# VH-VL binders against N-acetylmuramate alpha-1-phosphate uridylyltransferase (murU): the designs that were tried, part 25

Target 1, 242 residues: N-acetylmuramate alpha-1-phosphate uridylyltransferase (murU), of Caulobacter vibrioides (q9a2m1)
Amino acid sequence: MSQAPKIAMVLAAGLGTRMRPLTNDRPKALVEVAGKALIDHMLDRLVAASVETAVVNVHYFADLVEAHLRAREAKGLAPRIVISDERVQALETGGGIKHALALLGEGPVFVANIDSIWIEHAGAAVDAVAAAWDPERMDVCLMLASTTESLGFHDTGDVFLSADGLVRFKDAGEIAPLVYVGVHICKPEITADGPDGPFSLLPLWKRLAADGRVCGVAPEGLWMHVGDPQAKLAAEARLAEA
Key: E = the ipSAE of ESMFold2; O = the ipSAE of OpenDDE; V2 = 0.75 times the mean of E and O plus 0.25 times the DockQ between their complexes.

## First folded at step 10 (VH-VL; framework fv_ozuriftamab)

Design m1 (from k2 with light chain S27R; at its last look DockQ between E and O 0.85; V2 from the best seeds 0.82)
Fold by ESMFold2, look of step 10:
Structure m1 (fold): chain C 242 residues (1-242), chain A 119 residues (1-119), chain B 106 residues (1-106)
Amino acid sequence: as target 1 above (242 residues)
Amino acid sequence: EVQLVQSGAEVKKPGESLRISCKGSGYTFTDYYMHWVRQAPGQGLEWMGGINPNSGGTGYNQKFKGRVTISADKSISTAYLQWSSLKASDTAMYYCARDWGSREYFDYWGQGTLVTVSS
Amino acid sequence: AIQLTQSPSSLSASVGDRVTITCSATRYVQYMHWYLQKPGQSPQLLIYDASNRATGVPDRFSGSGSGTDFTLKISRVEAEDVGVYYCQQYHSYPLTFGQGTKVEIK
């Protein structure tokens, strides 16, 4: 994609506590689904969208994440890996991006969790996010999925999407039709004025959405949040049916 | 630091109206959702509904929809729970509880407001 | 609505005992939280998102589980741990609580 970011921030620093006992001896990024590590599922999707460099943050079992990624590179697999080291303190999503700003360079980046897996029904979902990206209109573009075509996500939803592609976050106790599925494009400098320690992107997204600067797309597909061991088994069962 | 301070205990008769309050301090009030949780005497906890104080948007447990109104005045960092016509079955302790807006857990709770409705 | 059943409904423990409380949901729950309501007090968050201790909660409290079955453990009960423990789900509205587990110290 000619306008697609070539750099992705891959968020692999989480403790993965809900995945225990599977994460007692490995980070969540290395938990396997259908024989492939979660981080490899996501990296393969990003490479298919022409991502050239992944900046991967690390914290819990950081040495194992690095070793895995270097072994992936040794096998000749893209993308190039740059490590953003958070061993001394986990920084959460916003803090992690801010910490990695120098590594992310100028321009927009993909940001990806490692715990979503999906089956595409109508083209490449990551490409759909890139196709919608317009830095004059937005600071963030979210990849979204219908709650009725997703597994492992709560069924109350996260956001509404206008006909123009603008995102509104749901109010307390409100049911929304779409969930964020862990991939977005942003201008990473939106984190620059945040605190130096850990902080979440969510309050920042809500402020940007109030200014009309958060957009999203909902590509067709089946979306699976692999957040715990039962969700892993459910995802594997669904992949076996595909 | 973070505090949720509720209005005092109320003794009412059936048919009377009532509004109880919950004032938040020590944080940016409009950055968090506020919920109301009921505890009837000797019973467990029951979620009633919540409000986004910034937008005024509300969501209710269907059991209480139409029986109570949840509102907020963000200029004074205060959420409200109100009845237009109390019933004896409304006798309970009512808590306000703060919700960050992610994963919907209640990290801070008010001290509770005891509402007693009896003839 | 997702119903949550706690087990046991009540227990009596001595100081130093290990206490285990379970919470069973009628269907898959993405997020489960735990609260303690000490006698005469408001509920207090203990564990959020199945296993994360809230600020100021001692290490003797731990949470685990996923899907439909969740567990709260107190490794060595102290006298101050008396009260009623509640689980609470976030997967569907209405948000629901378990019926409570009353812990008494003998």
Scores: ipSAE 0.768, ipTM 0.894, lowest interface PAE 1.1, mean pLDDT 93
Fold by OpenDDE, look of step 10:
Structure m1 (fold): chain C 242 residues (1-242), chain A 119 residues (1-119), chain B 106 residues (1-106)
Amino acid sequence: as target 1 above (242 residues)
Amino acid sequence: EVQLVQSGAEVKKPGESLRISCKGSGYTFTDYYMHWVRQAPGQGLEWMGGINPNSGGTGYNQKFKGRVTISADKSISTAYLQWSSLKASDTAMYYCARDWGSREYFDYWGQGTLVTVSS
Amino acid sequence: AIQLTQSPSSLSASVGDRVTITCSATRYVQYMHWYLQKPGQSPQLLIYDASNRATGVPDRFSGSGSGTDFTLKISRVEAEDVGVYYCQQYHSYPLTFGQGTKVEIK
C-alpha cells in the first residue's frame, strides 16, 4: 500500500446549467445541500482523508468561488486552497488537470467532482480509494458505486470491476453494474499529452484501461449525484434520514 | 472532416438476408462507438443498438435482439448491420451514428440507407 | 423503456419568431439531447446534455431543463430551421427518442 495523496484537484469550474434556477446567481460549487455548499461537502471529505492542499479550478462565477474559499481559509479550515484560473475558458476534466499540472506538483493526486454526495456505511470511502491505490499497478483508481443503489446516476452504468480490481469500461449498449461517482486517484501527468484546451478524461481512461492501468474500488455507502434541483432535494431528504 | 458514408439503397423480399455498411473517416474509428438508428416511413427515430469497434462488444435494443447483428471491421473503419431473414416490417431508413461512449449523444450521422422489403 | 413526449407535435412560425419545444420523460433522466432532421436529410445534433450547443450550432438555439422536463428554444427562427426536432435520453436502455416536433415556416 502506498501513501495517500496529500493534494487534490477539485473540479469546480462547471457551469451548472442543469442546476438552474439555483445557479442563476451563483456557481454550482456554492449551491447548498443540507445547509452546506457542495464544494464544502467535498473539501470536508478530503480533509478527513488528510488532504493538505486543494487545487480548485474556477470559471463560472469564479470570483464568488474564490471569495468563498478564501473565507474558508480565514476561518482556519483546511485544506490550503490554490486557485487554478480557468476564467478564459473552461477546460473540462482532462484539460483542467493539465492546466493545473504545475500547481499539482509531482506524485499522485486526488481528483474530485463537487457534484457527488454520499452517506458512508463502512468507513471513509476516500480512504478506501487511497488504500486501493498502487502506483506500480495502476495510473488511475476510480471510486465506484452500484448503479442500482445510487441516486441520480444513469442506470446504464459505466464500468465492470474484476475481482483483482481491474476496471473495464462498458461497450456500446451494454449495461454495467458500477458507475463512477466523481472521485479518483491518478498520476496527473497522464494528462500532459492531451490537447490544448478542453478535453475529457474518459478517452484517456479507456486507453489506460485497455492496458490494465485503471483500477477501482466500490466502497459501501449511498452515493447521490447532485446535478439538478430534483437531485438536490432527494439528496437532502436522504441526508436528513441518516 | 468526420464523415460516415453508408452503403446504397436495398430492395429485398421477405426471408432474404442483408448486410448494410457504414464507413467512418476523418477520425480514429476505434475511439468512438457506432450505433444504428432506424426510421420507418413517416415515423420517428428508433435506436437499434451499438458497437465498440475496438473490442467488438455490442449492445442491442431488446426489440431487435436476435433479429439483427451489429459488427465492425476496424481494419477498414466500417460498421455493419445485418439481417438473416428480412421482414416487411424492416422497411425503413437506417442511419449509423457516432458517439464516444460517455453520454451517448450522436454527433455525426451517416446519410442513411433505405431498405425496402416487399413481396 | 423511458418514454419521451414532445410538445407540441407540430408548429408553424414566422421568421424571427421565438419557438419553444418541450420534452417530458416518464421518469428521471440524467442526460437529454436534441436533434434536428431537416427535410430529406439525416438528423443532426443540436444540443447535448440538456444545454450545450454542438459545434457549429447558432446561438439562437438553446436548451434547458433537468429531471423529467426539458426545453429547446429558438430565439429567432429562420427558414433554415425547418424540420423535425427530436429529444433523446441517455439514462437507461434502450435509448429512446421523442416522437418529434415538426417546425414549419409561414
Scores: ipSAE 0.840, ipTM 0.921, lowest interface PAE 0.5, mean pLDDT 96
ESMFold2 (binder alone), look of step 10: mean pLDDT 93; pTM 0.952

Design m2 (from k2 with light chain S92R; at its last look DockQ between E and O 0.91; V2 from the best seeds 0.80)
Fold by OpenDDE, look of step 10:
Order: structure tokens, then sequence, then C-alpha cells
Structure m2 (fold): chain C 242 residues (1-242), chain A 119 residues (1-119), chain B 106 residues (1-106)
């Protein structure tokens, strides 16, 4: 077992168009779920996992996101915030990491989408990912959830997980039992050879997976994708029951 | 430039076998999934199934499963749709369509292959 | 299967008019896409993931919505926009399309 990353890339540069009208006057990162901003839900999870630094990319309503994060720091709340400025152009997942390589430094990092909220049933899910991380075996370790037990994710799933932790991405028209829930550990330099500009991590993951370099873990819990107002309400209802 | 070029129109009788093709160019063929969508005369679009050209893995709409076979030859960047025994109800325009494989929208389409099955 | 119902099934507009097409799903849909099939042509992608314009698509086209209700809008319809519009879901297999909305110009 290797040491858990101390740095996280928090992806907060999305437009959040599907969250309208809630994102008419604010970025998705600052939409509140159960009285807490989405980005703070994720940051709290990262802090709990002893992450010391969060690199946050900003684009849509970038000034509001930055102001919110500075206010968080002023309150003495971890992690330390470093802004990756994408005001000129949103760079998607892969492009965002590549753009932030100098900020992320050397070594593996957490990568976290802000649109996932979950209820834990058997310990910290982020810790489960960290525990599964092995830089000798893998370049990426995905946090996964059951499609039948999660909310707000497509029912087709994304991947299969072998007994030894290897991830296989589903073929066209194939149903997979697990879905990626927006958190993973990776060697950020895997993005270095990507194109300039925006690009997705998915093609990169698929290539790595073919080489046996993508692993995953499916911790127990309820994962909820908060991508629209209906999903937000559903998430709040489930959180209220917990 | 990305292009999907399909084989020509087919006129067949019930019970005959048929294989139509879709050749991709202007991109790495194995990096994108290929799907088949049919459109009966005067009707809407219906998804039939898809293939990962790299692995050969396929998925089907249950409505067509067992009646059609989707395959690919990545050495020539070509996807196939084939029937062992055609029916009159198979009369339709057939489109191949490329998807990125993440959210399964079809960003490029072939020109279509008209298949007419009549006695 | 997730059924998609478009409204209206057909419409006639004048050049410059605003056009609105809706797509209603029988259950929750994470991803919705829109296509235009011009007369005698193959379908072409207009909008992916509810609101993103495909490459080359004019800004007069816009998409919105989430959950079960989605909308495609043309702010100023042009003669070249004639054809049948389809919504398509990626949430559950089989992939399904709406029945189509035929747009004509007066």
Amino acid sequence: as target 1 above (242 residues)
Amino acid sequence: EVQLVQSGAEVKKPGESLRISCKGSGYTFTDYYMHWVRQAPGQGLEWMGGINPNSGGTGYNQKFKGRVTISADKSISTAYLQWSSLKASDTAMYYCARDWGSREYFDYWGQGTLVTVSS
Amino acid sequence: AIQLTQSPSSLSASVGDRVTITCSATSYVQYMHWYLQKPGQSPQLLIYDASNRATGVPDRFSGSGSGTDFTLKISRVEAEDVGVYYCQQYHRYPLTFGQGTKVEIK
C-alpha cells in the first residue's frame, strides 16, 4: 500500500447548464445541497481523507467560485486552495488536469468531480480508493458504484471490475454493473501527451485499461449524481433520511 | 475529415442473406464505437446495436438480437451489419453512426443503405 | 424501454420565427441528444448532453432541460432548418429516439 495523495484536483469549471435555473446566477459548484455548496461537500470529503491542497479549476462564474474558496480559507478550513484559471476556455477533465500539471506537482493526485454526493455505509469511500491505490500496478484507480444502487447515473453503467481490481470499460450497447462516480486517483502526467485544449479523460482511460493499468474499487454506500434540479431534490431527501 | 461511407442499395427476397458495410475514414477507427440505426419508410429512427471495433464486443437492441449480426474488420476500418435470413419487414434505410463511447451520441453518420426485401 | 414523446409532431413556421420543440421521457434520463434529418439526408447531430451545440451548429439552436423534460429551440428559423428533429436518450438500453418533429417553412 502506498501513501494517499495529499493533493487533489477538484473539477469545478463546468457550466452546469442542466442545473438551470439554479445556475443562472451562480456556478454549479456553489449550488447548495442540503444547505452546503456542492464544492464544499467534496472538499469536506477530501479534508477528511487528509488532503492538504486542492487545485480547483474555474471557468463559469470563476470570480464567485474563487471568492467562495478564499472565504473558506479565511475561516481556517482546509485544504489549501490553489486556483487553476480556465477563464479563457473550459478544458474538460483531461485538459484541466494537463493545464494544472505545474500546480499539481509530482506524484499521484486525487481527482474529484463536484457533482457527486454520497452516503457512506462502511467507512470513508475516499480512503477505500487510497487503500486500493498501487502505483506499481496502476496509473488510475476509479471510485465506482453499482448502477442499481446509485441515483442519477445512467443505467447502462461504465465498467466491469475483476476480482483482482482491474477495470474493463463496457463495449457498445453492453450493460455494465458499475458506474464511475467522479472520484479517482491518478498519475497526472498521463495527461501530458494530450492535445492542447479541452479533452476528456475517457479515451486515455480506455487505452490505459487495455494495458491493465486502470483499477477500481466499489465501496459500500449510496452515490448520488447531482446534475440537475430533480437529482438535487432527490439527494437532499436521501440525506435527510440518513 | 471524418467520413462514413456505406455500401450501395440492396434488393433482396425473403429468406436471403445480406451483409452491408460501413467504412470509416479520417479518424482512428478503433477509438470510436460504431452503431447501426434503421429507419423504415416514412418512420422514425430505431437503434439496432453497436460494436467496439477494437475488441469486437457488441451490444444489441433485444428486438434485433438473434436476427442480425454486427461485426467489424479494423484492418480496413469497416463495420458490418448482416442478416442470415431477411424478412419483408427488414425493408428500411440503414445508417451506421459513430459515437465517442462516453455518452453515446452519434456525431457522424453514413449516407445510409437502402435495403428492400420483397417477394 | 424509455419512451420519448416529442411535441409537436409537426409545425409550420415563417423564416425568422422562434421554434420550440419538447421531448418528454417516461423516466429519468441523464443524457439527451438532438438530431436534425434534412429531407433526403442522413441525420446530423445538433445538440449533445441537453445543451451543447455540436461542431458547426449555428448559435440559433439551443437545448435545455433535465430529468424527463427537454427542449430544443430555434431562435430564428431559416429555410435550411427544414427537416425532422429527433431527441435521443442515453440512460438505459435500448437507446431510443423520439418519434420526430417535422419542421416546415411557410
Scores: ipSAE 0.840, ipTM 0.922, lowest interface PAE 0.5, mean pLDDT 96
Fold by ESMFold2, look of step 10:
Structure m2 (fold): chain C 242 residues (1-242), chain A 119 residues (1-119), chain B 106 residues (1-106)
Amino acid sequence: as target 1 above (242 residues)
Amino acid sequence: EVQLVQSGAEVKKPGESLRISCKGSGYTFTDYYMHWVRQAPGQGLEWMGGINPNSGGTGYNQKFKGRVTISADKSISTAYLQWSSLKASDTAMYYCARDWGSREYFDYWGQGTLVTVSS
Amino acid sequence: AIQLTQSPSSLSASVGDRVTITCSATSYVQYMHWYLQKPGQSPQLLIYDASNRATGVPDRFSGSGSGTDFTLKISRVEAEDVGVYYCQQYHRYPLTFGQGTKVEIK
């Protein structure tokens, strides 16, 4: 039986261009939804799952992200914050994890985008991902939602899930019932052999899935991708209904 | 570096079969999806469908499903678009276009294959 | 299917003009992509994910927008910018393109 990761990589390095004008003078991670910064929504979810340390990458308005996180620490709020500095070059998701390997330590980690917000219908979603994690069977475990239980994600979906939790990525032009919603557990060393510099996790995930090493769970709830100003307003409206 | 080279122009009669090709080079063929886009004379662009060359899995615009077959031979890095029975309305320019497998945007396009179907 | 309507359908501009092309979707679209088809050529990617310039695209081209309304701008048009511009969505199958905007340079 495996234990839940105590370390999370939090991906806050994006330019947030679709969120303009809200991101003209601040990073997307600090855009507020219902009065709380996106990064704080995610950090609170990770703390509820007993995460002790968040390694946060920074690039766009990096000083503002860092100042916000230090202010959070000054209030005594978990988790402990470690900065992975990408000011010189944005590295994308795979490159960011590889760059942060020394900071992430040994063992599996959560990886979380800052722009996923959700309403839970049955239990804590981050705990569901941790409960499914088994490093003997998988290298990656994705948090998934149905396209009918998600807002701000594309309707065509990303993946199929077998009865025993294995992920298959959709083929060209295929409609899949599930989307990846920005939280997963992985063995961060899967990025070690990737190129130096920027690269995406998606090709790596597809290769691992072909080997039966990518699993996922779809906890019940409503997931919202806060990718643009309209999506922010929609998310706020749904949170007000909850 | 990346090239998509399509087969040459075709002049056909209604009812005839046809297969046109798109050969990819300068990249790992099975790492990307391949799509077909048509452009009728004087008209805009219309997505027909695509294929994952690694798995052979396909998806079609419903308008063309059953009218065309998309396939690939990964051993020679080639995708195909095939009709079993052409119609005059199939007269168009046909492009192949590459998609890296997320957020379906087409970063490289073939030069086009003009298909003319007339009696 | 999500229909995309571009405006204007055609325009004529002088070198150095600012050109604005809009693309309106019939429902929410997560991202929009833009292509240029120069005379006698295949389409080429200009903008992906609403605002990202493709490799080699000059910074006079910019994209913006979200939801149902997207914009492509050319800050100072050049003679080589002639052709038909298309927007494209992937949010829902079938993938669809706008009807095109023909840009001519005087």
Scores: ipSAE 0.680, ipTM 0.875, lowest interface PAE 1.6, mean pLDDT 93
ESMFold2 (binder alone), look of step 10: mean pLDDT 93; pTM 0.951

Design m3 (from k2 with heavy chain S102T; at its last look DockQ between E and O 0.89; V2 from the best seeds 0.76)
Fold by ESMFold2, look of step 10:
Structure m3 (fold): chain C 242 residues (1-242), chain A 119 residues (1-119), chain B 106 residues (1-106)
Amino acid sequence: as target 1 above (242 residues)
Amino acid sequence: EVQLVQSGAEVKKPGESLRISCKGSGYTFTDYYMHWVRQAPGQGLEWMGGINPNSGGTGYNQKFKGRVTISADKSISTAYLQWSSLKASDTAMYYCARDWGTREYFDYWGQGTLVTVSS
Amino acid sequence: AIQLTQSPSSLSASVGDRVTITCSATSYVQYMHWYLQKPGQSPQLLIYDASNRATGVPDRFSGSGSGTDFTLKISRVEAEDVGVYYCQQYHSYPLTFGQGTKVEIK
């Protein structure tokens, strides 16, 4: 069927150094915004989009992340949690997906950072990504936001989007209207030929985009990158206004 | 081994044209962006602009727009910085620098090309 | 354009000292990068995205900070660490560098 992916890779392995002192005693995934951990904000969005299993990578404070997620399951909250253990070495996004391939299965998956939160103005944003997913047309579908509808992201943007949803990455020194906001759908096997250690998805995405295999959607809303204590306070202020 | 090798030092007079080069090796040239950074004598670093060698698309610091042209020939893995009419104020060291991605940091730099413009 | 101001503009340290360099931006920047230009050489990347060491950079170098205030630290300075240190932002065009911090090792 043309349903949303039921599995998500959730990226929780980051050091969170920009969030100090809030990350002195916890991983970034467990920093709270408006009384709720960042990872819980994202897990709730994924569950609302019918995700049944989250594969969560762990590295810094891995035991704390695992304990938090098991406590969440003990309360009866979806989704089911599978841990992808990166304690030996952080693998970056591409390496993390490759490392987790056996856990992710053979179908498309969501991939989600834990440090984006958003306010929806029209419809559910994760559902919009799933609605655009077409494995015959694309290997990757990005969730995007306008630079003018986002906080905490850089002003120069990342990509352009054609009328039929194809992504073009900006040229050097070019200003683009859209940024990637940390949620996408991909065929996880696109990482299979990458190195066995850490590597980034960006070079792979650029090659796929040159072949017309990267698409995206820009749902209406306000996206907030919660990357530091100032951004956390700004996000809380905006959520209080909602 | 990634290397960026720039053309040799130049001594020119005001009004002359000049093209300097930067050849990338040890990586897929079209996978990365190439930027030019200026350092006037005794001064700091100043971004001039960059190019996507795959598409040929360029972007410029407004200060240098119309003063220089950035180009690339992907068949020989080479980027160029070109002036149609040099000024004495163009005297500086010019570096090419490779850009990893959307968080524009320069992971490899050329050795620099000294351009001296004097009457 | 986002201006970056480094402090101090210069310093002199003994081998083994801890060195701290700050970089202040005129407005919010998401990340900061750091470079070292040794005497007579081209710049080399030390830290990207505020805190990540570039390939081959020793662990005595560390970066931190967010928002408008960023810091580069050298935990135990070595003689080879002489040169001018620059911060750089990419949050907004034009890309800009700090004015530099000259570090001399005595």
Scores: ipSAE 0.611, ipTM 0.840, lowest interface PAE 1.8, mean pLDDT 92
Fold by OpenDDE, look of step 10:
Structure m3 (fold): chain C 242 residues (1-242), chain A 119 residues (1-119), chain B 106 residues (1-106)
Amino acid sequence: as target 1 above (242 residues)
Amino acid sequence: EVQLVQSGAEVKKPGESLRISCKGSGYTFTDYYMHWVRQAPGQGLEWMGGINPNSGGTGYNQKFKGRVTISADKSISTAYLQWSSLKASDTAMYYCARDWGTREYFDYWGQGTLVTVSS
Amino acid sequence: AIQLTQSPSSLSASVGDRVTITCSATSYVQYMHWYLQKPGQSPQLLIYDASNRATGVPDRFSGSGSGTDFTLKISRVEAEDVGVYYCQQYHSYPLTFGQGTKVEIK
C-alpha cells in the first residue's frame, strides 16, 4: 500500500581497508567488480527500483567518488546525486544518516551499502523490500539472506525472521539463519537522537526490534559480500556464470 | 569507566559445584553481551559461550555445552558461569569479556578468576 | 571449527624494531581481531575487524589482511609491548583464537 521511497542513502564513506591493495589508490566505491564500480552496481539496482535521488556520503578519496558520480550524471544516468560530505570525519552508518537528514528530506528512504552484490532469482530484491514496507507497522525493513545461500558473510548470521515478518536479533553465541545484506528501508529520523559523531545503526535496530518495529524480507537470490579481494574474485566468478 | 570485576579464586575438588561471577559497571549492562573465555595454565584462550543479559539468551561452545551454565542477573549487572560437577581438567583462569554483539570482539575483560580443581 | 595458526609462535626483538605477526585461518573469515595479553594481566583488545585500532592503542600497532591471511605489525616495538598476542575470528561458532605469539624484548 505504501509507496516505495524515492530517495536513497548510499553509504560509500568507508575506508575499505580490507580491500587493500585495491583501495590503495581509490575508494572501495570505485573498485570494479566484473567491470563495473561497486557503487554503480548499487546505483543501477536503485534506479531499477525507481529511486530518483541518491544521497551519497563521501570520505576516503572523496574527490574521486564525487568526480565519478558527476561523470555518471553527465552521461544521463540516474539517480540524481547529492553529496553528503564526511571529509572531516567518517560517521559510520548511523552517524552518516543523521548527518544527511536535511538532504534526505521527509519520509522513508532506502539505505544501501555498496559492498553487496547479488543475483536475483525471482524478481527484484529491492522491490521485495519496498513491497514489505509498512510505515504504520515498522520503522525499519531489512533485506535479509540465508547464511547458507550467501557468500562472504559470517556463518553465525544476524537475525531470525518470524512468519509475520518481525526481526529478532540473535543472542550471544546463537546461530541465526539470516544475515543483513546491506539494504533496508527506514525512517531516517530514527537516527536524530543518536550521539554526535560516528555510530552504528545496530544498537538502534536492537532497541527498535525489541519494540516490534523492525521487520524484514528474505527474497530469493544469491547475495555476495564484496569486502575483500578474495570476495571480489568470488563474486566475479559467480556473475560470469549467470 | 567500564569495569568488569570477577569473583575471587576458587579451590575445589572433583565433583563439587561452583558458580563464579562477573559484575559490570560504568555502562548499561543490558546493552552489551557477556562472554566467558578460559585459559588453562600455560595455554591459550578458549571461548566457552556468551549471554545476552537483557533477554537471558545464551550460546555455547559445544565443547562445554551441558557441563557449564551461563546466566545473568541484570538487576545487579552480574553474569555467572557455573558447574554442577567440576573436573580436574576445569582448572584454569576464567575471564568474562564484553562485546556489543555485532562483530563479537571483546573490548573489555575482567581480571580473571582462577579455578583450581584437585583431589 | 575454524583454526587459526599464528606465526611465529615466539620472537625476540630489540626496542625500536619492526615486528610482524601473521594469522592464518583454515577457511574464510569475515572478521579478525587481535589481543595482547601482557604478563600477569588479562587480554586487551588491540585491533578489531582486521585493521581498526581499539581506543587507546598506539599508532605503532597496525592490522591488515583479509580472507584467510591476516597480519599484525608493530612499527617500533617498545618494552611495554611484551606479552602474548592472539588473533581471534568471528565468522563461525565456536569463536576461536590463535595459539598465541610470545613477544620478548632483548
Scores: ipSAE 0.823, ipTM 0.916, lowest interface PAE 0.5, mean pLDDT 96
ESMFold2 (binder alone), look of step 10: mean pLDDT 93; pTM 0.951

